VHH binders against q8el04. Designs and how they scored, part 34

Target 1, 306 residues: q8el04
Amino acid sequence: MKSIQVQQLVEEFNLEVLAGEDHRERTITKSRTHRPGLEFIGYFDFFPMERVQILGKKEINYLHQLNEQERDIRIGNVVNYHPPCFIVTSDQDGLTYLKKYCHAEQIPLLRTKEATVDFMAKVDHYLTRKLAPEIAVHGVCMNVLGIGILIRGESGVGKSELAHTLLGRGHRLVADDIVVLKRLSHKTILGTHNDKNKEFLALRSVGLLNVVRAYGSRAFQDETRISLDIKLSKWEKDSLHNELEFETQYRDYMGVSVPSIEIQLQPGRDVAGLIEAAANNWYLQQQGYSAAEDFMNRIEWQDGDD
Key: E = the ipSAE of ESMFold2; O = the ipSAE of OpenDDE; V2 = 0.75 times the mean of E and O plus 0.25 times the DockQ between their complexes.

## First folded at step 19 (VHH; framework vhh_7xy4_2)

Design j1 (at its last look DockQ between E and O 0.82; V2 from the best seeds 0.00; counts 0 for: pae E 2.8 > 2)
Fold by OpenDDE, look of step 19:
Formats: structure tokens, sequence, C-alpha cells
Structure j1 (fold): chain B 306 residues (1-306), chain A 120 residues (1-120)
């Protein structure tokens, strides 16, 4: 199971460490935060103890109203479950009692100036991405007309050259050579770079090209949802693959089905144009339009009038 | 026919090292990116590492980063996984695969895999 350390949260969000500085190695394994309001009143049914605990104004104000004995019991009950950390939002103060308990139980107590709801959303977003299962594949990831595309093919087939052509047409590079895929949900794959290849396009005979420096900041995107998988293949004269497949094919990435098309590379063909067409077609399909269905319906209507 | 044969697995103590090999045949090995995956007993498949066809680029999962090294010898049609600083959590059946195949959740590996057991 993928995990991150509390230290990574501290760094990412520039959190103030109030207590438990030596225990920032504690691990986070859940992608959602939790507000332990009910738990402070003694209700622990379904308490997600493995989640990052957020203490907003409601929680802190409630604790401030308690006497020392009550705080000992109520805070003690929550910290005994040893969540990975507590984060206090809205720069709230008067946290001496929380510091004491967190220190005693070796749980990091952190603080941010950010508002509770906004901060939780950011952390949830961050954790979802960081904890997402990931794989890396060889290929090119691009954003074409707002649609994320994974381009695959054998080494030397011309994927990077194609990417360069697409850049010239105003599209964006996400990753070349190694594409990192992250499963964010059962229906969502994210494509991104591996940090090392960030902004770089590897072109045979030319070498490495920094696309941001060469074409501007609009030529690059850090990440994109993968909506289309495209396999590039060499043209083979006898390959039946030239048939208009009416049925959508899918490729599985970590349990997520992505529509997949194969493009045979033939001399003189505008492959970049085909990719743009595929992107447009995908977009139309998402809008509920199928060209194939429309075509079939038109044919059937003509045959019925005879 | 495409064939992948894994070897090099065994029983090791925590902190030990193993080197896995994958012999490939039936396809142009250097034209394809290769990867390692593992399956612990009773658990799902876990991605480990990828190497491009030329061997020029590699990627590792966070769980093995800094400990494992993926490499290849295209002249020998062989993929390698050097595993250092092994942990009990690394206990699994290890499989090599082409990038087009191991990305699938329901992938039935054609290879037999090689068992790695890390135990004191």
Amino acid sequence: as target 1 above (306 residues)
Amino acid sequence: QLQLVESGGGLVQPGGSLRLSCAASGFTFSSYSMGWVRQPHGKGLEYIATITGSGGSTYYSDSVKGRFTISRDNAKNTLYLQMNSLKPEDTAMYYCAKDEEWTRSAFQYKGQGTQVTVSS
C-alpha cells in the first residue's frame, strides 16, 4: 500500500509544527481527511483513525469550553487511536492542552492559516494524487484540444517526432519517453512526467529539446487525464487493420478502461491530423454523438423507403 | 511464440540481495520496454519498475526506489532486477512482462514467475 510521511504534508503545505516534531515520519495511507467532531463528544462509530485529522473552528471552540478533566478524557480518547497527525486550521491559538496530548502520544500537531474547508480540499486533492497507484509506460503523453492522449508504439516508430508536430500545431506535451500513469479512481487515469523528463522531448538526430524554452509555456502541461489511447504501428500491406472498426476498442490500465485506437503509419499520411480527428471524435462521443450510429441510421432510412 | 522465463528467486534474510533474470524470446526484445511486477500471496499485482527498450530510461515504484535496479542486456535478450536491502514486504512472486501486457489489471502472465521470500 502506498504511503507518504507526515513530513511531506508539512513541506507541501508549509505547515507549522506545534508538537511531535520528532515523529513526522508517521505514515499517511488514506487520501481523505477527517474532522473528528463527533469523536470529541464520545461517538466513535466508524472513526477513520488512519486519516489526517483536521481541527477547525468548531472542534477547537468546543475543546476550549471544556474543563481540564473533560479535555483529558475527550482528547485522550481520540489520540489513543493514534491518527497520523492533527492539523489545526485558521491559525487558531490556545492549543497548550493539545500540544501536551500530542506530545505524550507522539502524534504530530500541525497548524495552518488556511480556512478549514479550503484546506481540506487541497489536502484531499494532494493525498489522492500521492497515494494513487501508479505505473510507468513507454510512450508519449499529450494534451490535444484539451483531451489527454497516450501515444504508444515500438521504439523508433516516430512517437516523439509526432509529438513535435503536434506541438507545432499548438498542442501540449505532458511527457515523452516515460509516462507515469496514476489511477485516481475507477474511471480516471492521470498521465504525467517522471520529473526527470519534465518539459523535454527526445528527438532522434536532434537530441533533447526543452519544449517550454523552444515553444513557450503553453507547449507544456504537467498532467492530464488520459481519455484516449493511441497505438502507432508500422504499415503492413496485408494487415486487415485498415477496416473501419465500428466497435470501440479499449485498453486496460490498472482496471480503468480507456478507449484505444490503432493508427498505422504510412508514408505521406498526416498522422497528427488523425490524432486531432480522433480527439474531436472522442469529444463528440462524450456529447452523446456517434458518427457511426448516425451513419447507420441514415442507411437504414434509405433502405426502408425502397 | 513470445516467451518470458524468470529466474533468480529464492529465500534470503532481511537486508540480503537477489538478482532476478528474465530471458526473453519470440520477439524483438530491444524494441520493447520491459517491466517487473510482483504479486504477494493473497494480494494483487504490484508494479515495481520499467525500463525502455534502449535501456536509457528507468522508472521505479516508491516502494522499491533506491533499493532495486532494473537493467537489460539486449544482446542477450535478458532483463534483470537487482534487489538490495530486501525486506519481508518484498516477499512475492516476481514476473517480467512487456509494457503492453503488464499494465492490464487482469493480465495473465504467461511466465511462471520466480518466487522471492524474505524471512529471518
Scores: ipSAE 0.811, ipTM 0.938, lowest interface PAE 0.5, mean pLDDT 91
Fold by ESMFold2, look of step 19:
Structure j1 (fold): chain B 306 residues (1-306), chain A 120 residues (1-120)
Amino acid sequence: as target 1 above (306 residues)
Amino acid sequence: QLQLVESGGGLVQPGGSLRLSCAASGFTFSSYSMGWVRQPHGKGLEYIATITGSGGSTYYSDSVKGRFTISRDNAKNTLYLQMNSLKPEDTAMYYCAKDEEWTRSAFQYKGQGTQVTVSS
């Protein structure tokens, strides 16, 4: 299970450490933050205590109103779950009493000047990316006409040469040879490089090419959402291959389904042009599916309401 | 007929080492990337490592990086996993997989796997 340290959060967001300085090695394994308002008033069903706990103005104003006996109960009951840390937003002050409880339970108490909603969004995004499951696959990742494409095939089938052709037509390289895939949600796979292969494309007879130095900074992109999976296969003279006669195929990556097509490398075929057409067709299908579905839903709701 | 046969598992104390092997047949081994995955008892499948067909590039999950080494011998059609500094958390059934077949939600194991148990 992927985790990060509270210290990494402190560094990323320049958080002020108010208490628990020696306990910043505590780990965070959940990608969502939580505001413990209900828990401070005594309702603990479904308390996500493993999340980073955010104390906005509402939470802090409530705690400020409590006397010492009430604070022992209300704050004590929450800190006894040992969440990884508390972060006070909006540069709120008067927190001396809160330091006592965080020190006693060895929980970092942190502060940011940022407003609660904006800060929570930033932390949720950061944690999602840092904690995302990832794998590596063999292939080439490109961004073609704004569409992220993962190109697979046997070693030596011509993937890197195809990538170079696409670069010459103005598209962007993400990764050659090893593509790192990160699952950000049940719908979203990002493709990226592994730092070692950043900006490099390996071509037979040429060697390593740095695509940014060769074609400019617009030839490279650090990551892209994978929208289309393309399998390159060797052309078989005696075989029939009709992509249009098969139902749409899908390939799963960490439980996310990605449309997949197979393209044979027939001599003389404009495979780069086929990839461009596939990317454009995917875009048009998304636009058409959304418009047609919305139109049909409007007709159905009007008829059904009577 | 594609066949993958894992071996080399066993019982090891924490901090110990094991070397797993995967004998492959029924396909042109050097043309395909290979991977190792594991399944801890009662848990889901966990990705371990990937190696390209030539062996020129490797990638490791964070849980094993620095401790495990994936390698291959294309002349012998054999994939390896050298596991050092073993932890109880490494206890699992280990499987090799051709290409990226293991990335599919409906992944079907081709071999029986080899059990690795790390305990006193």
Scores: ipSAE 0.462, ipTM 0.820, lowest interface PAE 2.8, mean pLDDT 86
ESMFold2 (binder alone), look of step 19: mean pLDDT 83; pTM 0.853

Design j2 (at its last look DockQ between E and O 0.74; V2 from the best seeds 0.73)
Fold by ESMFold2, look of step 19:
Structure j2 (fold): chain B 306 residues (1-306), chain A 120 residues (1-120)
Amino acid sequence: as target 1 above (306 residues)
Amino acid sequence: QLQLVESGGGLVQPGGSLRLSCAASGFTFSSYAMGWVRQPHGKGLEYIATITGSGGSTYYSDSVKGRFTISRDNAKNTLYLQMNSLKPEDTAMYYCAKDEEWTQRAFQYKGQGTQVTVSS
């Protein structure tokens, strides 16, 4: 499980450390922040205590209205859940009571000048990126006509040669051999390189090719959203193959389903052209069009449909 | 018939080392990337490492970088995971997988896995 330390937040956002300075190695594993307003008044159902806790003006003003005994109770109840840290926004001051409790409980208390909503959005985005689940798969990642594709197949089937053909047609390489996949959300997978293979394409008989040096900077892209999964397979003559596929196939990556098609490497077939057609068809489907459905509807009209 | 048989697990103390093996059969081993994943008790699968078919490229999750080494012997159809500087959080059932098959929702474990327990 991925985590970051509170110290990494301090450095990224230039946060002032008000208390708990020696405990900044505490870890954060959740990608959302939380404002504990209801928890301060005693309602703890669904309290996301593992999140970074944000104290905006409403939270701080509420605590300022309490007497010392009430503060100790209300703050104590929240701190007993041991959140990773508290961050006070909008450069608020008058926090002696909060510093006292955070010192005693060894919880970092931090401060930013930024306004609450803007700051929470920045931290949520940062945590999402830093905590994104990440795996590596064997294949080639390309951006074809603005569409991110992951090309799979057994070693030696021709993936890198196909990538080179697509580069010659003006498309962009993201990664060859090892593709790093990052899940940014329940519906978004990014494909990228592992830094070692950045800009390199390995071609049989040619060796390593730096695609930026060979084709210019527009031939390479650091990352792309994976929208389409393509399996390359050896051609098997006499195999049944329906060119008008009606049922979409999927591949799952870290809980995200990606549409998938298989392309057989039939001799004489323009596989790069098929990849381009698949990318364009995917784009049209996002606009609500299905060529197979359109064609089938026309056939139904020929059979007597209005 | 495709088979993957994990072995080499056991009980070790923190800081110790262990080497896992995965014997593969029923497919052309060198043609496929291989990976290790683990399942801590009561949690989902956690990605560990990937190695390409030739063994020329590897990738590791952040939780194991610098401590674990994935390798393969294509002549013996065997995948390995060398685990050093073991921590209690490495306690899990470990599985090997062909390609990225473990990422699919219908992933069926192809062996019993091998249990690694790191405890004093």
Scores: ipSAE 0.634, ipTM 0.884, lowest interface PAE 1.9, mean pLDDT 87
Fold by OpenDDE, look of step 19:
Structure j2 (fold): chain B 306 residues (1-306), chain A 120 residues (1-120)
Amino acid sequence: as target 1 above (306 residues)
Amino acid sequence: QLQLVESGGGLVQPGGSLRLSCAASGFTFSSYAMGWVRQPHGKGLEYIATITGSGGSTYYSDSVKGRFTISRDNAKNTLYLQMNSLKPEDTAMYYCAKDEEWTQRAFQYKGQGTQVTVSS
């Protein structure tokens, strides 16, 4: 199971450490934050103790209204579950009692100036990505016409060259050579770079090309949802693979099915154009239009009038 | 026919080291990225590492980063996994896989795998 340290959260969001400085190695394993409002009033059913705990204005104001004895009991009850950390939002003050308990239980107490709802959304987004299962595959990840595409094929088949052509047509590189895939949900795969190859395209005979420097910032995208898988293959004269497959094929990535097409590389063919066409077709399908179905319907109508 | 044969597994103490090998045949080995995956008993498959066909690029899961090293010898059609600082959590059946196949939920060409057990 993937985990991050509280320290990473502190760094990512530039959080102020109020208590528990020596315990930032504590791990976060859950991708969603929690507001422990009910828990402070003594309701612990379904308390997600493994989540990052966010203390907004409601929670802090409630605690401020309590006497010292009440605070001790109510805060103590929550802290005893040892969540990974507490984060106070909206730059709230008067947290001496929280500091005391967090210190005693070795739980980091953090603070941000950000508003509670906005901050939670950001943290949730961050954690979801950081804790997402991931794999790395060989290929090229592009964003073509707003559609994320994973291009696969044997080494030397021309994937990077194709990527370069697509860049020239105004599309965006996400990753070349190594593509990191992250499962964000049961239906969503994210493609990204491995940090080392960020903004780089490896071209045979040319070497490494920084696409941002060469083509501008619009030539690169940090991440994209993978909506289409494209396998590039060498053209084989006898391969029946050129038949219009009416059935959509899928490739599985960590339990997520991604529509997959194979493009045979033939000399003189505009493969980049085919990829653009595939992207457009996918887009139309998402809008509820199937060219194949439309075509079949038209044929059936003509045969019935005979 | 594509064949992958894993070896090098065994019983080791925590902190120990193992080197796994995967002998590949039936395809142009250097043309494909290779990877390692593992399956703990009663658990699903877990991704470990990837290496490109040329060996020029590698990627590791966070769980093994800094401890494991994936490498390959294309002349020998062999994939390797050097495992250092082994932990009990590393106990699993280890499989090598070709790039086109290891992303699949069901490994069609799953080798027999090699068992790694880390125990005191």
Scores: ipSAE 0.818, ipTM 0.943, lowest interface PAE 0.5, mean pLDDT 91
ESMFold2 (binder alone), look of step 19: mean pLDDT 86; pTM 0.873

Design j3 (at its last look DockQ between E and O 0.66; V2 from the best seeds 0.00; counts 0 for: pae E 2.1 > 2)
Fold by OpenDDE, look of step 19:
Structure j3 (fold): chain B 306 residues (1-306), chain A 120 residues (1-120)
Amino acid sequence: as target 1 above (306 residues)
Amino acid sequence: QLQLVESGGGLVQPGGSLRLSCAASGFTFSSYAMGWVRQPHGKGLEYIATITGSGGSTYYSDSVKGRFTISRDNAKNTLYLQMNSLKPEDTAMYYCAKELEWTQSAFQYKGQGTQVTVSS
């Protein structure tokens, strides 16, 4: 199971450590945060103890209103479940009792100045991405006309060259050579770089090209949803693959089906243009329009009048 | 016909090392990225590592980063996985995959896998 350490949250969000400094190696395995408001009043049904616990103004104010004995009991009950960490938002103060318990139970107590709702959203977003199942594939990931595309093919087929052409047309590189795919949901695959290849395009005979330096910041995108899979293949004579496919093919990535098309590379053909066309077609399909269906309907109407 | 045959698995103590091999045939080996995946008993498939066709680039899952090394010999059509500092959590059936032609729910490789068991 994929996990991150509390230390990573501290670093990512520049959190202040109030207690449990030596226990930041504790692991986080859940992608959503939780506000333990009900738990402080003694309701523990369905308490997600494995989640990062966020203490907003509501929770802290409630605790401040309790007498010392009540506060000790209420805090103790929650801390005994040993969540990964507690994060206090809105730079709230008067947390001596929380520090005491967190220290005793070796649970990090952290603080941020950020507002509770906004901060939770950020952390949830971060954790979802960090804890997402991932694989790395060989290919090129581009954003074309706002559509994320994974381009695959045999080594040497010209994927990087195609990417360069697309850059020249105003599209964005996400990753070349190694593409990291992350499953964010059962319907969503994210493509990104592997940090090492960030902003780099590898071109045979030219070498490594930093696309941001060469073409500006608009030439690069850190990540994109993968909406289309494109396999590049060499042109073979008599291959039936050049026929108008009316049926949508799919490629599976970690249980997520992505529409897939194959483009045979032929000399003199505008492959970049085909990719743009594919992106546009995908967009139209998302709007409920199928060119193929429209075409078929028109043919059927003409045949019926004869 | 595409064929992948994994070998090198076995029983090892925690902290031990194993080297897995995958013999590939039926396709141009050097033209395709290869990878390793594993399946613990009763669990789903887990991604381990990828290596490009030329061997120039590699990627590892966080769970094995720093401990495992993926490599290949294109002249021998063989993929390798050097596993060091093995942990009980590494116990699984290990599979070789071409361009990661595998899914979480289905196997798209031709190998039978090789069992790795890490136990004291």
Scores: ipSAE 0.802, ipTM 0.932, lowest interface PAE 0.5, mean pLDDT 91
Fold by ESMFold2, look of step 19:
Structure j3 (fold): chain B 306 residues (1-306), chain A 120 residues (1-120)
Amino acid sequence: as target 1 above (306 residues)
Amino acid sequence: QLQLVESGGGLVQPGGSLRLSCAASGFTFSSYAMGWVRQPHGKGLEYIATITGSGGSTYYSDSVKGRFTISRDNAKNTLYLQMNSLKPEDTAMYYCAKELEWTQSAFQYKGQGTQVTVSS
């Protein structure tokens, strides 16, 4: 399981450390932040205590209005769940009582000048990317006509040469040889390089090519959403015995299903053109679903009573 | 018929080392990237590392980076995982896999796996 340390949040967002300085190595494993307003009031059902806890103006104002006996109860009940840290937003002051409880329970108490909604969005985004499950695959990742494509196949089948052909047609390289796949959500796989192979394409007889230096900055894209998976396979004459396929095939990557197409490499076949056609077909299927529905709605010409 | 046979697991103390092996047969080993995954008892599969067919490129999950080294001997059709600085969290059944077959929803283990147990 991926995790980050509270210290990494402190560094990324330049957070002020108010308490628990020696406990910043506590780990965060959840990608969403939480505001514990209900929990301070005493309702703990479904409390996501493993999340970073955000104390906005509502939470802090509520705590400011409590006497010390009530603070002992309300704050004590929350800190006893030992969340990874608390972050106070909007540069709020008067936090001596919070420092007391966080010191006692060895929980980092942090502060930012940023407003609550904006700050939560930034932290949620950062955690999502930092905690995203990732794997590495052998292949080539390209962006073809705005569509992210993962190209797979045996070593030496011609993937890098195909990538170079696609570059000559104006498409963009993301990664050659090793493609890092990150799962950003249940429906989204991001493809990127591993830094070592950034901007490089390895071609037989030519060697290592930096595509940005050779073809300009438009030849490279740091990352892309993977929309289509393409398996390159060697050509076999008897492969025509395969049944006609009218249904979309899929490959799973970390629980995300990606449409997949197999293309056999036969002499004289315009494989780059087939990849462009596959990208266009994918795009049209997304647009066609919307266009067909819109077309039907328009020709119905409903005057509407609701 | 593809076969993968994992070995080299055992019981070690925290901080110890083990070297896992995976003997491959039934396919052209050097043509395919290989990987290691693990399954802690009662939990799902966890990605460990990938190595390309030539052995020229490797990649590691953050949980093992700097401690584990994936390698291969294409003449012997064997994949390896050198595991150093072992932690109790590394306790799991370890499997090798051809390419990304372990990522598919219908994945079935090709071998028995090899158990690694790290405890004092």
Scores: ipSAE 0.557, ipTM 0.851, lowest interface PAE 2.1, mean pLDDT 86
ESMFold2 (binder alone), look of step 19: mean pLDDT 84; pTM 0.854

Design j4 (at its last fold request DockQ between E and O 0.81; V2 from the best seeds 0.74)
Fold by ESMFold2, look of step 19:
Structure j4 (fold): chain B 306 residues (1-306), chain A 120 residues (1-120)
Amino acid sequence: as target 1 above (306 residues)
Amino acid sequence: QLQLVESGGGLVQPGGSLRLSCAASGFTFSSYAMGWVRQPHGKGLEYIATITGSGGSTYYSDSVKGRFTISRDNAKNTLYLQMNSLKPEDTAMYYCAKDEEWTRSAFGYKGQGTQVTVSS
């Protein structure tokens, strides 16, 4: 299981450290933040204590209105669950009682000037990306007409040459050779490079090409959502791979189903054009349209069997 | 007929080393990327590493990066995993995988796997 240290949050968001400075190596394993309002008033069922705890104006104002004895009880009960850290938003001050308990329990107390809702959204986004499960595959990742695609196939089948053809048509490279896939949610796979292969495309007989230098900065994209999986295969002359398909095929990536098609590399075939058509067809399917279903409906209607 | 045969597992103490092998047959080994996955007892699959067909590029999960090394010998049709600085958390059944099969949550194992147990 992936984790980050509290120190990484401090650096990313330029957070002020109010207490627990020596304990910034504490780890964060959960990608969502939490506001412990119910917990401060005494309701601890399902308390997500492993999350980063956010203290907005409501939480701080509530604590300030308590008498000293009640404040000690309410703060102590929450801090004793040992969350990874507390972050006070909106540059709030007068935090002596919080500093006392965070010091005693060895928990970082941090502060930001940002407003609560905006700050929580930024942290949730950052944690989701940092804690996302990762794998790597051999292939090419491109953005074609705004659609992220993963191109698979055996070594030497022509994936990088196809990518170069697509670059010449104005599409964007994400990664060649090694594609890193990150699972951001139950329905989202992000494709990216491994930093080492950033901007590079390896072409047989030509060598390494830096696509930004060759085509400009618009030819490269750091990452894309993977919407379509394309398997390239060698053309077999005796293949019967010509039937119409009404049903979308899928491939599983870390539990996320990605639509998948196979394209045979027939001599003289405009494979780059087929990739563009596949991207357009995927876009239309998100609008509820299927060309195969439309076609079958038209021929059935003309038969007049009903 | 595609076959992958894992070997080299065993019992080892924390801090120790172990080298796993995966003998491949029934396909053109050098044409395909290979990977390692593991399954701790009672848990789901965990991705370990990927190596390209030529062996020119590798990638590692964060949990093993710097401790494990994936490699291949295309002349012997064999994939390797050198595991150093082993920890109790590395205890699992280890499987090799062809192509992108390590990407699937419902991965179908081709071999029987090899057990690695790290215990004092």
Scores: ipSAE 0.643, ipTM 0.882, lowest interface PAE 1.6, mean pLDDT 87
Fold by OpenDDE, look of step 19:
Structure j4 (fold): chain B 306 residues (1-306), chain A 120 residues (1-120)
Amino acid sequence: as target 1 above (306 residues)
Amino acid sequence: QLQLVESGGGLVQPGGSLRLSCAASGFTFSSYAMGWVRQPHGKGLEYIATITGSGGSTYYSDSVKGRFTISRDNAKNTLYLQMNSLKPEDTAMYYCAKDEEWTRSAFGYKGQGTQVTVSS
């Protein structure tokens, strides 16, 4: 199970450490934050104790209204579950009692100036990505016409060259050679680079090309949802691949089915154009249009009139 | 026919080391990225590492980063996994896989795997 340390949150969001400085190694394993409002009033059913706890204005104001004894009990009850950390939002003050308990229980107490809802959304987004299962595959990840595409094929088949062609046509590189795939949900795969290959395209005979330096910032994208899988294969004379695939094929990535197509590389063919066409077709399908179905319907109508 | 045969597993103490090997046949080994996955008993498959066909690029899961090293000898059609600083959590059946196969949640993998057990 993937985990991150509280320290990573501190760094990512530039959080102020109010207490528990020596315990930032505590681990976060859940991708969603929680506001423990009900827990402060004594309701602990379904308390997600493993989540990062966010203390907004409601929670803090409630605590401020309590007498010292009540406050001690209410805070104590929550901290005893030892969540990974507490983050106070909106730069709220008067947190002496929270500091005391967090220190005693070795739980980091952090603070941000950001508004509660916005901050939670950011943290949730961050944690989802950081804690997402991931694999790395060989290939090229591109964003073509706003559509994320994973291009696969044997080494030397020309994936990087194809990527370069697509860049020339105004599309964006996400990753070359190693593509990191992250499962964000049961339906969503994210493609990204491995940091080392960020912005680089490896071209045979040329070497490494920094695409941002060469083509500008618009030539690169950090990450993209993978909507299409494209396998490049060498053309074999005898393989009649049905050019008209009526049935959508899928490739499984960590339990997520991604539409997959195979493109045979033939001399003189505009493979980049085919990829663009595939992207457009996918887009149309998402809009509820199937060219194949439309075509079949037209044929059937013509045959019925005879 | 594509064949992958894993070896090198065994019983080791925490902190120990093992080197796994995977002998590949039935395809052009150097043309494909290879990877290691593992399956703890009663758990799902876990990704470990990937190496490109040329061996020029590698990637590791966070769980093994800094401890495991994936490598390959294309002349011998062999994939390796050097495992150092082994932990009980590393106990699993280890499988090598070709790039096209190991990305799947369900192993179409036909290999037997090699068992690694880390225990005091």
Scores: ipSAE 0.836, ipTM 0.949, lowest interface PAE 0.5, mean pLDDT 92
ESMFold2 (binder alone), look of step 19: mean pLDDT 83; pTM 0.844
ESMFold2, look of step 21: ipSAE 0.634; ipTM 0.874
ESMFold2 (binder alone), look of step 21: mean pLDDT 83; pTM 0.839
OpenDDE, look of step 21: ipSAE 0.829; ipTM 0.947
ESMFold2, fold request of step 22: ipSAE 0.584, 0.605, 0.613; ipTM 0.857, 0.871, 0.874
ESMFold2 (binder alone), fold request of step 22: mean pLDDT 81, 82, 81; pTM 0.830, 0.829, 0.835
OpenDDE, fold request of step 22: ipSAE 0.815, 0.816, 0.825; ipTM 0.941, 0.941, 0.943

